VHH binders against Putative glutathione-dependent formaldehyde-activating enzyme. Designs and how they scored, part 13

Target 1, 157 residues: Putative glutathione-dependent formaldehyde-activating enzyme, of Halomonas elongata (e1vbt6)
Amino acid sequence: MLLEGSCHCGAVRFRVVSPHPYPFNRCYCSICRKTAGGGGYAINLSGDADTLVVHGAEHTSIYQAEIDGLTSPGERHFCSRCASALWVFDPRWPELVHPFASAIDSDLPRPPERVHLMLENKPDWVEIESREQDRCFAGYPDESIAEWHARLGLEEG
Short names: E, the ipSAE of ESMFold2; O, the ipSAE of ESMFold2 at other seeds; V2, 0.75 times the mean of E and O plus 0.25 times the DockQ between their complexes.

## First folded at step 10 (VHH; framework vhh_7uia_1)

Design p5 (from n6 with S53T; at its last look DockQ between E and O 0.91; V2 from the best seeds 0.75)
Fold by ESMFold2 at other seeds, look of step 10:
Structure p5 (fold): chain B 157 residues (1-157), chain A 119 residues (1-119)
Amino acid sequence: as target 1 above (157 residues)
Amino acid sequence: QLQLVETGGGLVKPGGSLRLSCVVSGFTFRSYAMAWVRQAPGKELEWVSSISTSGSRTYYEDSVKGRFTISTDNAKNTLYLQMSSLKPEDTAVYYCARVPKDWGPFDYWGQGTQVTVSS
């Protein structure tokens, strides 16, 4: 599925193809929460890095988190004008880019279940609004994004 | 059977060079991004470099930029790491790894090849 996204102020617009368009992941880790997750979590999608097209790229900036004294190679791209979080590119996985669902303007399909991950990093005030079918993990889930889509019959490719 | 076989490690003086090779079989080599990862004695695994499926995009951790070059030869199903200006802190077991098509841990690894940089 072709996804179209933008920052709030309109200075940055982008398109990316995602074989995994369902916004099912809610990541409660402190980096995602603080950089893109005003409700206590962020939703990261998966996209094909070779298909990413950016208009207004001169208005993007990059944040790389420091973890245990080491700078993570993961690049968190955001609008330098309005601070909208846009996507993550991690060069360790050069074929992938991870747009934030919050930046997507295209109609995203409704996931039949959601995954709440990194709950060990969740602050006390954040309530997990889980549904009966949702899955919760203290750390990473036991299945990949692709496995989740395949298990539920939702693959785009 | 998926197989990744590293060669080319050895002993080298500081400032020296080595070329690591990783021959792969059991999967369509050109369909996957590939990576080099290293582990120094008593330390955690450290990502070194990744290369896109086409070979046109290469990425390096900061400490090796300008000294190491990752490349592939699709005809030989082989991943390379050319290392130059080697330092004692480059001493490690070097592994080649396949990068999965979905985000997650690298899913197939070689046995590793020892690189030792010492005077």
Scores: ipSAE 0.681, ipTM 0.904, lowest interface PAE 1.1, mean pLDDT 89
Fold by ESMFold2, look of step 10:
Structure p5 (fold): chain B 157 residues (1-157), chain A 119 residues (1-119)
Amino acid sequence: as target 1 above (157 residues)
Amino acid sequence: QLQLVETGGGLVKPGGSLRLSCVVSGFTFRSYAMAWVRQAPGKELEWVSSISTSGSRTYYEDSVKGRFTISTDNAKNTLYLQMSSLKPEDTAVYYCARVPKDWGPFDYWGQGTQVTVSS
């Protein structure tokens, strides 16, 4: 599925192909919460890095988090004008790019179940809106974004 | 059976050069991105470099940029790391690894080859 996204002010726009467009994976870690998730979590999608097309790239900024004194190679791309979180590119996985669902303008499909991860890092004020079929993990889940889609028969062609 | 076999390590003086090779079998080599990872004595694993499936996109951790070059030869199922301007802090065991198609820990590793940079 072709996804189209943008920052709030319109200075940055992008397109990317994602075979895995369901926004099911809610990450509650402190980096996701503070940089992309005002409701206490963020949703990262997965896309093909070779298909990413960016307009207004001169208006992007890159943040690399420091974890235990080490700078992560992961690049969190933001709009330099309005601070909208847009996507993550981690050069360790050069084939992948991870747009934030919050930046996507395309009509995303509704997930039949959700995964709540990194709950050990969740602040106490954040409520988990869990449904009966949802799965919850203190840390990382036991399946990837692609595996989730395959298990539920939701892959794009 | 997947195998990744690193060769080309050794002892080299500071400022020297070395080329590492990783011969791969048991999977379709051109279908996966590949990486080099190193571990210095008593330290944690450190990502060094990754290369896309086509070989057209290459990425390096900051301390090796401009000194190391990752490449592939699909006809030989071989990943390379050309290392130049070597420094003592480059001393480590170097592993080649297959990058998984989904985000996640690297799933297949070689046995490693020792690189020692010392006078």
Scores: ipSAE 0.710, ipTM 0.909, lowest interface PAE 1.0, mean pLDDT 89
ESMFold2 (binder alone), look of step 10: mean pLDDT 81; pTM 0.819

Design p6 (from n6 with A33S; at its last look DockQ between E and O 0.96; V2 from the best seeds 0.76)
Fold by ESMFold2 at other seeds, look of step 10:
Structure p6 (fold): chain B 157 residues (1-157), chain A 119 residues (1-119)
Amino acid sequence: as target 1 above (157 residues)
Amino acid sequence: QLQLVETGGGLVKPGGSLRLSCVVSGFTFRSYSMAWVRQAPGKELEWVSSISSSGSRTYYEDSVKGRFTISTDNAKNTLYLQMSSLKPEDTAVYYCARVPKDWGPFDYWGQGTQVTVSS
């Protein structure tokens, strides 16, 4: 599926092809929460990095998290004008890009279940609104984004 | 079955050059991104460089940019790392690795080749 996204002020727009467009994956880690997660989590998508097209790239900036005193190669791209979180690119996995669902303007399909991960990092005030079919993990889940889609028969070629 | 074999390491003085090779078998080489990772004694693994499956995109960690060049030769199923302007901090065992198609730990590694930079 072609995903179209933008920052709030309109200075940055982008598109990317995602064979895995379901916004199921809620990450509660401190980096996602602080950089993209107004409700205490962020929703990660996955896309084909070779298909990413950006308009207004001069208005993007990059944040690289510091973990245990070491700077992660992962690049969190955001709008320098309005601070909208847009996507993550990690050069260690050069084929992948991870747009945030919050930046996507396209109608995203409804997931039949959701995954809540990194719950060990969740602040006490954040409530998990899980449903009967949802899966919860203290750390990383047992499935990748692609494996979740494959298991549920939801992947797009 | 799947095999990655690194060669080309050795002792080099600061400022010197080496070219590492990684010969690959057991999977369709052109279908995967590849990476170089290194480990100095007593330290954690450190990502060095990645190359996309097409060869058109290359990426480097900051300390090696401008000094190291990653490349592939599909006819030989071989990944290369050309290292120049070597520094003592580059001393490590260098591994080639296959990058998985999903986010996740690198799934296959070679046995490594030692690079030592000292005067």
Scores: ipSAE 0.669, ipTM 0.891, lowest interface PAE 1.2, mean pLDDT 89
Fold by ESMFold2, look of step 10:
Structure p6 (fold): chain B 157 residues (1-157), chain A 119 residues (1-119)
Amino acid sequence: as target 1 above (157 residues)
Amino acid sequence: QLQLVETGGGLVKPGGSLRLSCVVSGFTFRSYSMAWVRQAPGKELEWVSSISSSGSRTYYEDSVKGRFTISTDNAKNTLYLQMSSLKPEDTAVYYCARVPKDWGPFDYWGQGTQVTVSS
């Protein structure tokens, strides 16, 4: 599926192809929460990095988290004008880009189940809105974004 | 049967150069991104460089940028790391690894080749 996204102020617009468009994966880690997730979590989609097209790239900036005094290679791209979180690119996996669902303007399909991950980093005030079919993990889940889609028969090609 | 075999390690003086090779068999080489990862004595694994499956995009850890060059030769199913301006802190075992097609830990690793930078 072709995803189209933008920042709030309109200075940055982008598109990317994702075979895995269901916004099911809620990450509660402190980096996701603070950079993209005002309600306590962020949802990362996956996309083909070779298909990413950006308009207004001069209005983007990159944040790389410091972990134990070392800069992570992971790049969090955001609008320098309005602070909208847009996508993550980690050069260790050069084929992949992870747009935030919050930046997507295309109608995203509704996931039949959700995954809640990195719950060991969740602040106490954040309540997990878990449904009976949802899966919860203290750390990383046991399946990738692609594997979740494949298991449920939801791949977009 | 998947195999990744590194060669080209050795002893070199500071400022010297070395080219590592990783010969791949058991999967379609040109359909996967590849990486170099190193481990210095007593240290954690450190990502060094990755290259996209097409070879068109290359990425480097900051401390090696401008000194190391990753490349591939699809005809030989071989990944390379050209290292120049070597420093003692580059001393490590260097591993080649296959990058999986979805996000996750690198899934296949070579046995490693020792690089030692010393006077």
Scores: ipSAE 0.729, ipTM 0.914, lowest interface PAE 0.9, mean pLDDT 90
ESMFold2 (binder alone), look of step 10: mean pLDDT 82; pTM 0.827

## First folded at step 11 (VHH; framework vhh_7uia_1)

Design q1 (from n6 with G104A; at its last look DockQ between E and O 0.77; V2 from the best seeds 0.70)
Fold by ESMFold2 at other seeds, look of step 13:
Structure q1 (fold): chain B 157 residues (1-157), chain A 119 residues (1-119)
Amino acid sequence: as target 1 above (157 residues)
Amino acid sequence: QLQLVETGGGLVKPGGSLRLSCVVSGFTFRSYAMAWVRQAPGKELEWVSSISSSGSRTYYEDSVKGRFTISTDNAKNTLYLQMSSLKPEDTAVYYCARVPKDWAPFDYWGQGTQVTVSS
């Protein structure tokens, strides 16, 4: 599926192809929450890095989190004008890019199941809006974005 | 049977060069991105470099940029790491790894080859 996204002010627009368009995961870790997750979590999608097309790239900036005194190679791209979180690119996985669902303008399909992860980092005021079939993890889940889609037969590849 | 075999390590003086090779079998080499990781004595694994399956995108950890070059030879199912201007801090066991097609931990790597940079 072709995903189209933008920042709030319009200075940055982008497109990317994703075989994994379902916005099913909710990551409650402090990095996701503080950089992209005003409701207490963020949703990372997955896309093919070779298909990413960006307009207004001069208005993007990159944040790399420091973890245990070391700078992560993961690049969190955001709009330098309006601060909108846009996507993550991690060069360790050079063929992948992870737009935030919050930046996507395309109609995203509704997931039949959600995953709530990194709940050990969740602030008390954040409540989990879980459904009966949702899965919850204190840390990382036992399957990746692609594995979730494959298990449920929801890939668009 | 999936196999990744690293060779080309050795003892070299600071400022020297080595080329590491990783011969791959048991999967379609040209379909996967590949990576080099290393582990210095008493340290955790450190990502060094990755290359896309087409070879068109290469990425390096900051401390090796300009000194190391990752490449592939699809006809030989081989991944390379050309290392130049070697420093004692580069001393480590170097592993080649297959990069998963999803955002997941690297789960296949070889037995490693020792690189020692010492005067």
Scores: ipSAE 0.741, ipTM 0.916, lowest interface PAE 0.9, mean pLDDT 90
Fold by ESMFold2, look of step 11:
Structure q1 (fold): chain B 157 residues (1-157), chain A 119 residues (1-119)
Amino acid sequence: as target 1 above (157 residues)
Amino acid sequence: QLQLVETGGGLVKPGGSLRLSCVVSGFTFRSYAMAWVRQAPGKELEWVSSISSSGSRTYYEDSVKGRFTISTDNAKNTLYLQMSSLKPEDTAVYYCARVPKDWAPFDYWGQGTQVTVSS
């Protein structure tokens, strides 16, 4: 599926192809919560880095988290004008890009189940609105975004 | 059986050069991105470089940019790391790794090759 996204102010727009369009994966880690989470979490999608097209790229900035005094290679791209979080590119996985669902304008499909991860970092005020089918993890889950889609037969061309 | 075998390590003086090789078998080499990772004595694993499956996109950790070059030879199923202008802080065991096709931890590694930069 072709995903179209933008920042709130409109200075940055982008397109990316994702065979994994379901916004199921709620990450409660402190980086996601503070940089891309209005409700205490962010939803990461996955896409093919070779298909990413960006308009207004001069209005993007990159944040790289520091962990234990070392800068992580992961690049969190955001709009320098309105601070909208847009996507993560991690050069360790050079063929992938991870747009945030919050930046996507395309009509995303409804996931039949969700995954709640990194719950060890969740502040008490954030309620996990877990459904019967949902899975919860204190840390990282046991399947990737692509594996989740494959298991449920939800991959798109 | 999937195998990744690193060679080319050794002892070299500061400013010197080495080329590491990683011969791969058990999967379709040209369909996967590949990476080099290193572990210095007493330190955690550190990502060094990655290359896309086509070879067209390469990425480097900041401390090695301009000194190291990652490349592949698909005909030989081999990943390379050309290391130049070596410094004592480059001393480490160097591992080649296959990059998963999804956003997941690297889980296929070689046994590593020791690089020691010392006078």
Scores: ipSAE 0.741, ipTM 0.918, lowest interface PAE 0.8, mean pLDDT 90
ESMFold2 (binder alone), look of step 11: mean pLDDT 80; pTM 0.804
ESMFold2 at other seeds, look of step 11: ipSAE 0.719; ipTM 0.912
ESMFold2, look of step 13: ipSAE 0.669; ipTM 0.899
ESMFold2 (binder alone), look of step 13: mean pLDDT 80; pTM 0.805
ESMFold2, look of step 14: ipSAE 0.666; ipTM 0.899
ESMFold2 (binder alone), look of step 14: mean pLDDT 80; pTM 0.809
ESMFold2 at other seeds, look of step 14: ipSAE 0.686; ipTM 0.905

Design q2 (from n6 with G104S; at its last look DockQ between E and O 0.90; V2 from the best seeds 0.77)
Fold by ESMFold2 at other seeds, look of step 11:
Structure q2 (fold): chain B 157 residues (1-157), chain A 119 residues (1-119)
Amino acid sequence: as target 1 above (157 residues)
Amino acid sequence: QLQLVETGGGLVKPGGSLRLSCVVSGFTFRSYAMAWVRQAPGKELEWVSSISSSGSRTYYEDSVKGRFTISTDNAKNTLYLQMSSLKPEDTAVYYCARVPKDWSPFDYWGQGTQVTVSS
């Protein structure tokens, strides 16, 4: 599926093809929450890095988190004008890019189940609004984004 | 029967150069991104470099940028790491790895080749 996204102020717009467009994966870790998730979590999608087209790239900035005393290679791209979180690119996986669902303007399909991960990092005030079919994990789940889609027969390419 | 075999390690003085090779069999080499990872004595595994399946995009961790060059030869199913300006802190076992097509941990590794940088 072609995904179209933008920052709030319009300075950055992008397009990317995703075979895994379902916005199911709610990450409650402190990095995702503080950089992209004002309600307590963020949703990362995945896409084909070769298909990413960016307009206004001069208005993007990159944040790299420090994890266990080491700077992560993962690049969190955001708009330098309005601070909108846009996508993650991790050069260890050079063929993937991970737009945030919050930046996507095109319609996204509804997931039949959701995954709530990194709950050990969730602050006390954040409420998990879990449905019966949802899965919850204190740390990382046992499936990648692609594996979730494959298990449920939801891949689009 | 996936196999990744690293060669080219050895003992070299600071400032020296080495070229590591990784010969691959058991999968379609040109279809996967590849990576080099290293483990220094007493330390955790550290990502060094990755290259896209086309070879058109290469990435390096900060401490090796400008000194190391990753490349592939699809005709020989071989991944390379050209290492220059070597420092004692580059001393490690170097592994080649296949990069998964999803955002998941690397799952296929070679046996490793020892690189020792000392005077």
Scores: ipSAE 0.737, ipTM 0.918, lowest interface PAE 0.8, mean pLDDT 90
Fold by ESMFold2, look of step 11:
Structure q2 (fold): chain B 157 residues (1-157), chain A 119 residues (1-119)
Amino acid sequence: as target 1 above (157 residues)
Amino acid sequence: QLQLVETGGGLVKPGGSLRLSCVVSGFTFRSYAMAWVRQAPGKELEWVSSISSSGSRTYYEDSVKGRFTISTDNAKNTLYLQMSSLKPEDTAVYYCARVPKDWSPFDYWGQGTQVTVSS
């Protein structure tokens, strides 16, 4: 599926192809939560890095988290004008890009299940709001974004 | 039966060059992105470089940019790391790794080859 996204002020627009369009994966880790998570979590999608097209790239900035004094190669791209979180690119996985669902303007399908991960980092005031079929993990889940889609028969093509 | 075999390490003086090779078998080499990681004595594993399956995208950690070049030869199922302007800080065991097709920890790596940069 072709995803189209933008920042709130319109200075940055982008498109990317995702075989995994369901916005199911809620990450409560402190980096995602603080950089992109207004509700206490962020939803990362997955896309093909070779298909990413960006308009207004001069209005983007990159944040790389520092963990124990070391800078992560992971690049969190956001609009320098309005602070909208847009996507994550990690050069260690050069073929992937992870747009945030909050930045997507295309109609996204409703996930039949959700995954709540990194709950060990969740502040007490944040309610998970899980549904009966949702899965919850203190750390990383036991399946990837692609595996979740494959298990549920939700992959494109 | 997946195997990744690194060769080409050795003892080199500062400013010297080495080319590391990683011969791959047991999976379709041209379908996967590949990476080099290293571990210096007493240190944790450190990502060095990655290359996309097509070879069109290459990435390097900051300390090796401009000195190291990652490449592939699909006909030989081989990943390379050309290392130049070597520094004592580059001393480490270098591992070849396959990059998973999802955003998950690297799943296959070799036994490594020692690179020592010393006067």
Scores: ipSAE 0.721, ipTM 0.912, lowest interface PAE 0.9, mean pLDDT 89
ESMFold2 (binder alone), look of step 11: mean pLDDT 81; pTM 0.809

Design q3 (from n6 with R30S S54R; at its last look DockQ between E and O 0.91; V2 from the best seeds 0.74)
Fold by ESMFold2, look of step 11:
Structure q3 (fold): chain B 157 residues (1-157), chain A 119 residues (1-119)
Amino acid sequence: as target 1 above (157 residues)
Amino acid sequence: QLQLVETGGGLVKPGGSLRLSCVVSGFTFSSYAMAWVRQAPGKELEWVSSISSRGSRTYYEDSVKGRFTISTDNAKNTLYLQMSSLKPEDTAVYYCARVPKDWGPFDYWGQGTQVTVSS
């Protein structure tokens, strides 16, 4: 599925192919929450890095978190004009890019279940709005996105 | 049966060079991104470098950029790390690892090869 996204002020627009646009990964880690997650989490989608096309790239800036005095390789791209969080690219996974759902303008389907991850980092005030079908993890999920789709019968008919 | 086997480690003087190899079997090598990760004594695992499945994109941790080169030879199912201008702080066990196609921890690892940089 082709995803189209933008920052709020319109200076940056992008397109990316998401072969598996769900599950919507709700990440509660402090970096995602503070940089893109006003409700206590960010929704990270999955995309093919080779398909990312950016217009207005001169208006993007990159934040790399510092962890224990060391700079993380993960690149959090945002609009330098309006501060909209747009996507994450981490060179350790060179074929992946993770647009934030908050930046997507395309209609997103409602997933049959959602994934909540990094819950051990969730602040107490954040309420997990989970459905009975949702999967919850203290850290990383224990199945891949492809395995998730196969389990739920979503392999494109 | 997935197998990743590193070779090429050893003792080298500062400023020297080594080439590490990782021979891969049990999966379609050209379909996966690959990585090198190292662990110095008493330290946590540190990502060193990654290469895309087609070999067209390479990325390096800041401290090795310009000194190390990651590459692949698809005919031999082999991942390489060419290390030059080696420093004592490069002393570590070096692992090759397969990068999963979805976001997540690296899913298959070799047993590691020791690199020691000292006079």
Scores: ipSAE 0.681, ipTM 0.907, lowest interface PAE 0.9, mean pLDDT 86
Fold by ESMFold2 at other seeds, look of step 11:
Structure q3 (fold): chain B 157 residues (1-157), chain A 119 residues (1-119)
Amino acid sequence: as target 1 above (157 residues)
Amino acid sequence: QLQLVETGGGLVKPGGSLRLSCVVSGFTFSSYAMAWVRQAPGKELEWVSSISSRGSRTYYEDSVKGRFTISTDNAKNTLYLQMSSLKPEDTAVYYCARVPKDWGPFDYWGQGTQVTVSS
């Protein structure tokens, strides 16, 4: 699925192909919460890095978090004018890019299940609004996005 | 059966060079991004370098930039790491790993090859 996104001020716009626009991964880690998640989490999507097209790239900046005193290779791209969080690119996975759902203008489908991850880092005031079928993880999920689709009988087409 | 076999490790003096090879079988090599990961004695695994499936995009962790070069030869199903200007802190077991097509931990690993840099 072709996704179109933008920052709030319009200086940056982008397009990316997402073979799996869901599950919506609700990440409660402190980095996502503080950089992209005003409600206590961010929603990370998956996309094909080779398909990413950016207009207004001169208005983007990159943040790399420090974890235990070491700089993470992961790049958090945001608009330098309006601070909108746009996508994550991690060079360890050179073919993937992770747009934030908050930046997507395209109509997104509702997933049959939600995934809640990094719950070990969730602050007390954030409530998990989970449904019966949702999956919850203290850290990273135990199945890939492709395995998730296969388990639920969803066809990639 | 899927196999990743690293070779080319050894003992080398500081400032020296080595080339590591990883021969791949059991999957379509040109369809996957690949990575080198190392583990120094008593330390955690450290990502070194990744290369896209087409070989056109390469990335390195900061301490090896300009000294190491990742490459592939699709005709030989082989991943390489050319290491130059080696330092004692490069001493580690080096692993070849396949990068999955979905986000997640690297899914297939070689047994590793020892690189020792000492005078």
Scores: ipSAE 0.672, ipTM 0.905, lowest interface PAE 1.0, mean pLDDT 86
ESMFold2 (binder alone), look of step 11: mean pLDDT 82; pTM 0.832

Design q4 (from n6 with R30S F106W; at its last look DockQ between E and O 0.98; V2 from the best seeds 0.76)
Fold by ESMFold2 at other seeds, look of step 11:
Structure q4 (fold): chain B 157 residues (1-157), chain A 119 residues (1-119)
Amino acid sequence: as target 1 above (157 residues)
Amino acid sequence: QLQLVETGGGLVKPGGSLRLSCVVSGFTFSSYAMAWVRQAPGKELEWVSSISSSGSRTYYEDSVKGRFTISTDNAKNTLYLQMSSLKPEDTAVYYCARVPKDWGPWDYWGQGTQVTVSS
C-alpha cells in the first residue's frame, strides 16, 4: 500500500510503500511517548526505505536518542517548523523506514488486534485501553511488524 | 550451512590501511543488507557500517565516515570493508553480519577478524 503523509504545517510531505499498513503496534517507551506520543504511546508502521519520496526534506530535522550515555544511530525525523514526528530511519536496518501512523494521511486499515509494548516504561497516568484479543508486553514483543501481518494474513503491496 | 567468514585483519601502523573481506554462503547474498560491527576490548559491540542489498545505499557511524568504505561483490558472495587512515581507536575484532529483513535483532554473524592499530 502506498502511504502518503505530511507534517501539520505542510512544509514536509512524503510517500512510502508499505506491505504492512495496519496501525496496530503501540509503543509506550519514554522516547516514543516524548517525541511522538502525547497520549502515552506512538504507533510505528514499517515501509520500504527504497520507496520513500520526500518533498520539503530541507524542513526536516533529526533527533538521535542517547541510551546509556551513547548516541543511538536511529534517526527520528521531524518537521523543523511544526515539530510533527514523521518517521524513524535506523541505518543498522538500511532497507526499512518506520513512519509514525500519526503522520499518515492515507486511510489506514483497522487492525483486528493490537500490540502494546514497553509497558514497563509507561507512566501511571497512561491507561492501557486494551481489548481481549490485544497482546501486552513489558518489553519488546515476540514478533516483528512483518510477522504480525503475516500471521494474520494482512500483508499488502 | 550459513557461513560468514571474515579475513584481512592484522597489525597496522596508525595512518595505515586494511581491507576486510567477508565471504558468505548458505543464503542468497544479494537479497540481504549486510553490516560490519566491531568490539574493542572490554567494550560492547559497535555498529560500523551497513549496505543495502542492492549496494546502492551505504551508511557509516560518525567516527569512520570518510575513512571506511563498505562494498559488495555479488559474483563472489563477498562483503568488503576498506579501511584507511586507521587510528588506535579502530583496534577491535571486526564482524560481518547479515541484516534481517524485518526490524529485529541480528541473527547471523561471522567469527570475527582482529584489527590492531599500533606503532
Scores: ipSAE 0.691, ipTM 0.890, lowest interface PAE 1.1, mean pLDDT 90
Fold by ESMFold2, look of step 11:
Structure q4 (fold): chain B 157 residues (1-157), chain A 119 residues (1-119)
Amino acid sequence: as target 1 above (157 residues)
Amino acid sequence: QLQLVETGGGLVKPGGSLRLSCVVSGFTFSSYAMAWVRQAPGKELEWVSSISSSGSRTYYEDSVKGRFTISTDNAKNTLYLQMSSLKPEDTAVYYCARVPKDWGPWDYWGQGTQVTVSS
């Protein structure tokens, strides 16, 4: 599926192809929550890095988190004008890009189940809106974004 | 049967050059992104460089940018790391790795090759 996204002010717009468009995974880690997660979590999609097309790239900036005193190579791209979080690119996985669902303008399909991950970092005030079919993990889940879609027969081009 | 074999390490003086090679078998080399990682004595593994499966996109950690060049030769199933302007802090065991197609831990490394930069 072709995903189209943008920042709030319009200075940055982008497109990316994702066979995995379901916004099912809620990451409660402190980095995602603080940089892209106004509700206490962020939803990361995955896409093919070779298909990413960016308009207004001169208005993007990159944040690299400090983890255990070391700067992560992971690049959190955001609009330098309005601060909208847009996507994550980590050069350790050079063929993947992870747009934030919050930046996507395309209609995203409704996931039939969700995954709640990194719950060890969830603040107490955030309620997990868990449905009975949802799965919860203190840390990382046991399946990738692609594996989740494949298991449920939800992959799209 | 999957195998990654690093060679080309050795002792070099500061400012010297070295080329590491990683010969690959047991998987379709041109279908995977590849990476170099290193481990200095007593330190954790550190990502050094990655290359996309097509070879068209290359990435480097900040301390090696401009000094190291990653490349591939699909005809030889070989990954390279050309290292120049070597510094004592580059001393480490260097491993090549296959990058998984989905985000996740790197599960396949070679045995490593020692690089020592010393006067």
Scores: ipSAE 0.680, ipTM 0.884, lowest interface PAE 1.2, mean pLDDT 89
ESMFold2 (binder alone), look of step 11: mean pLDDT 81; pTM 0.816

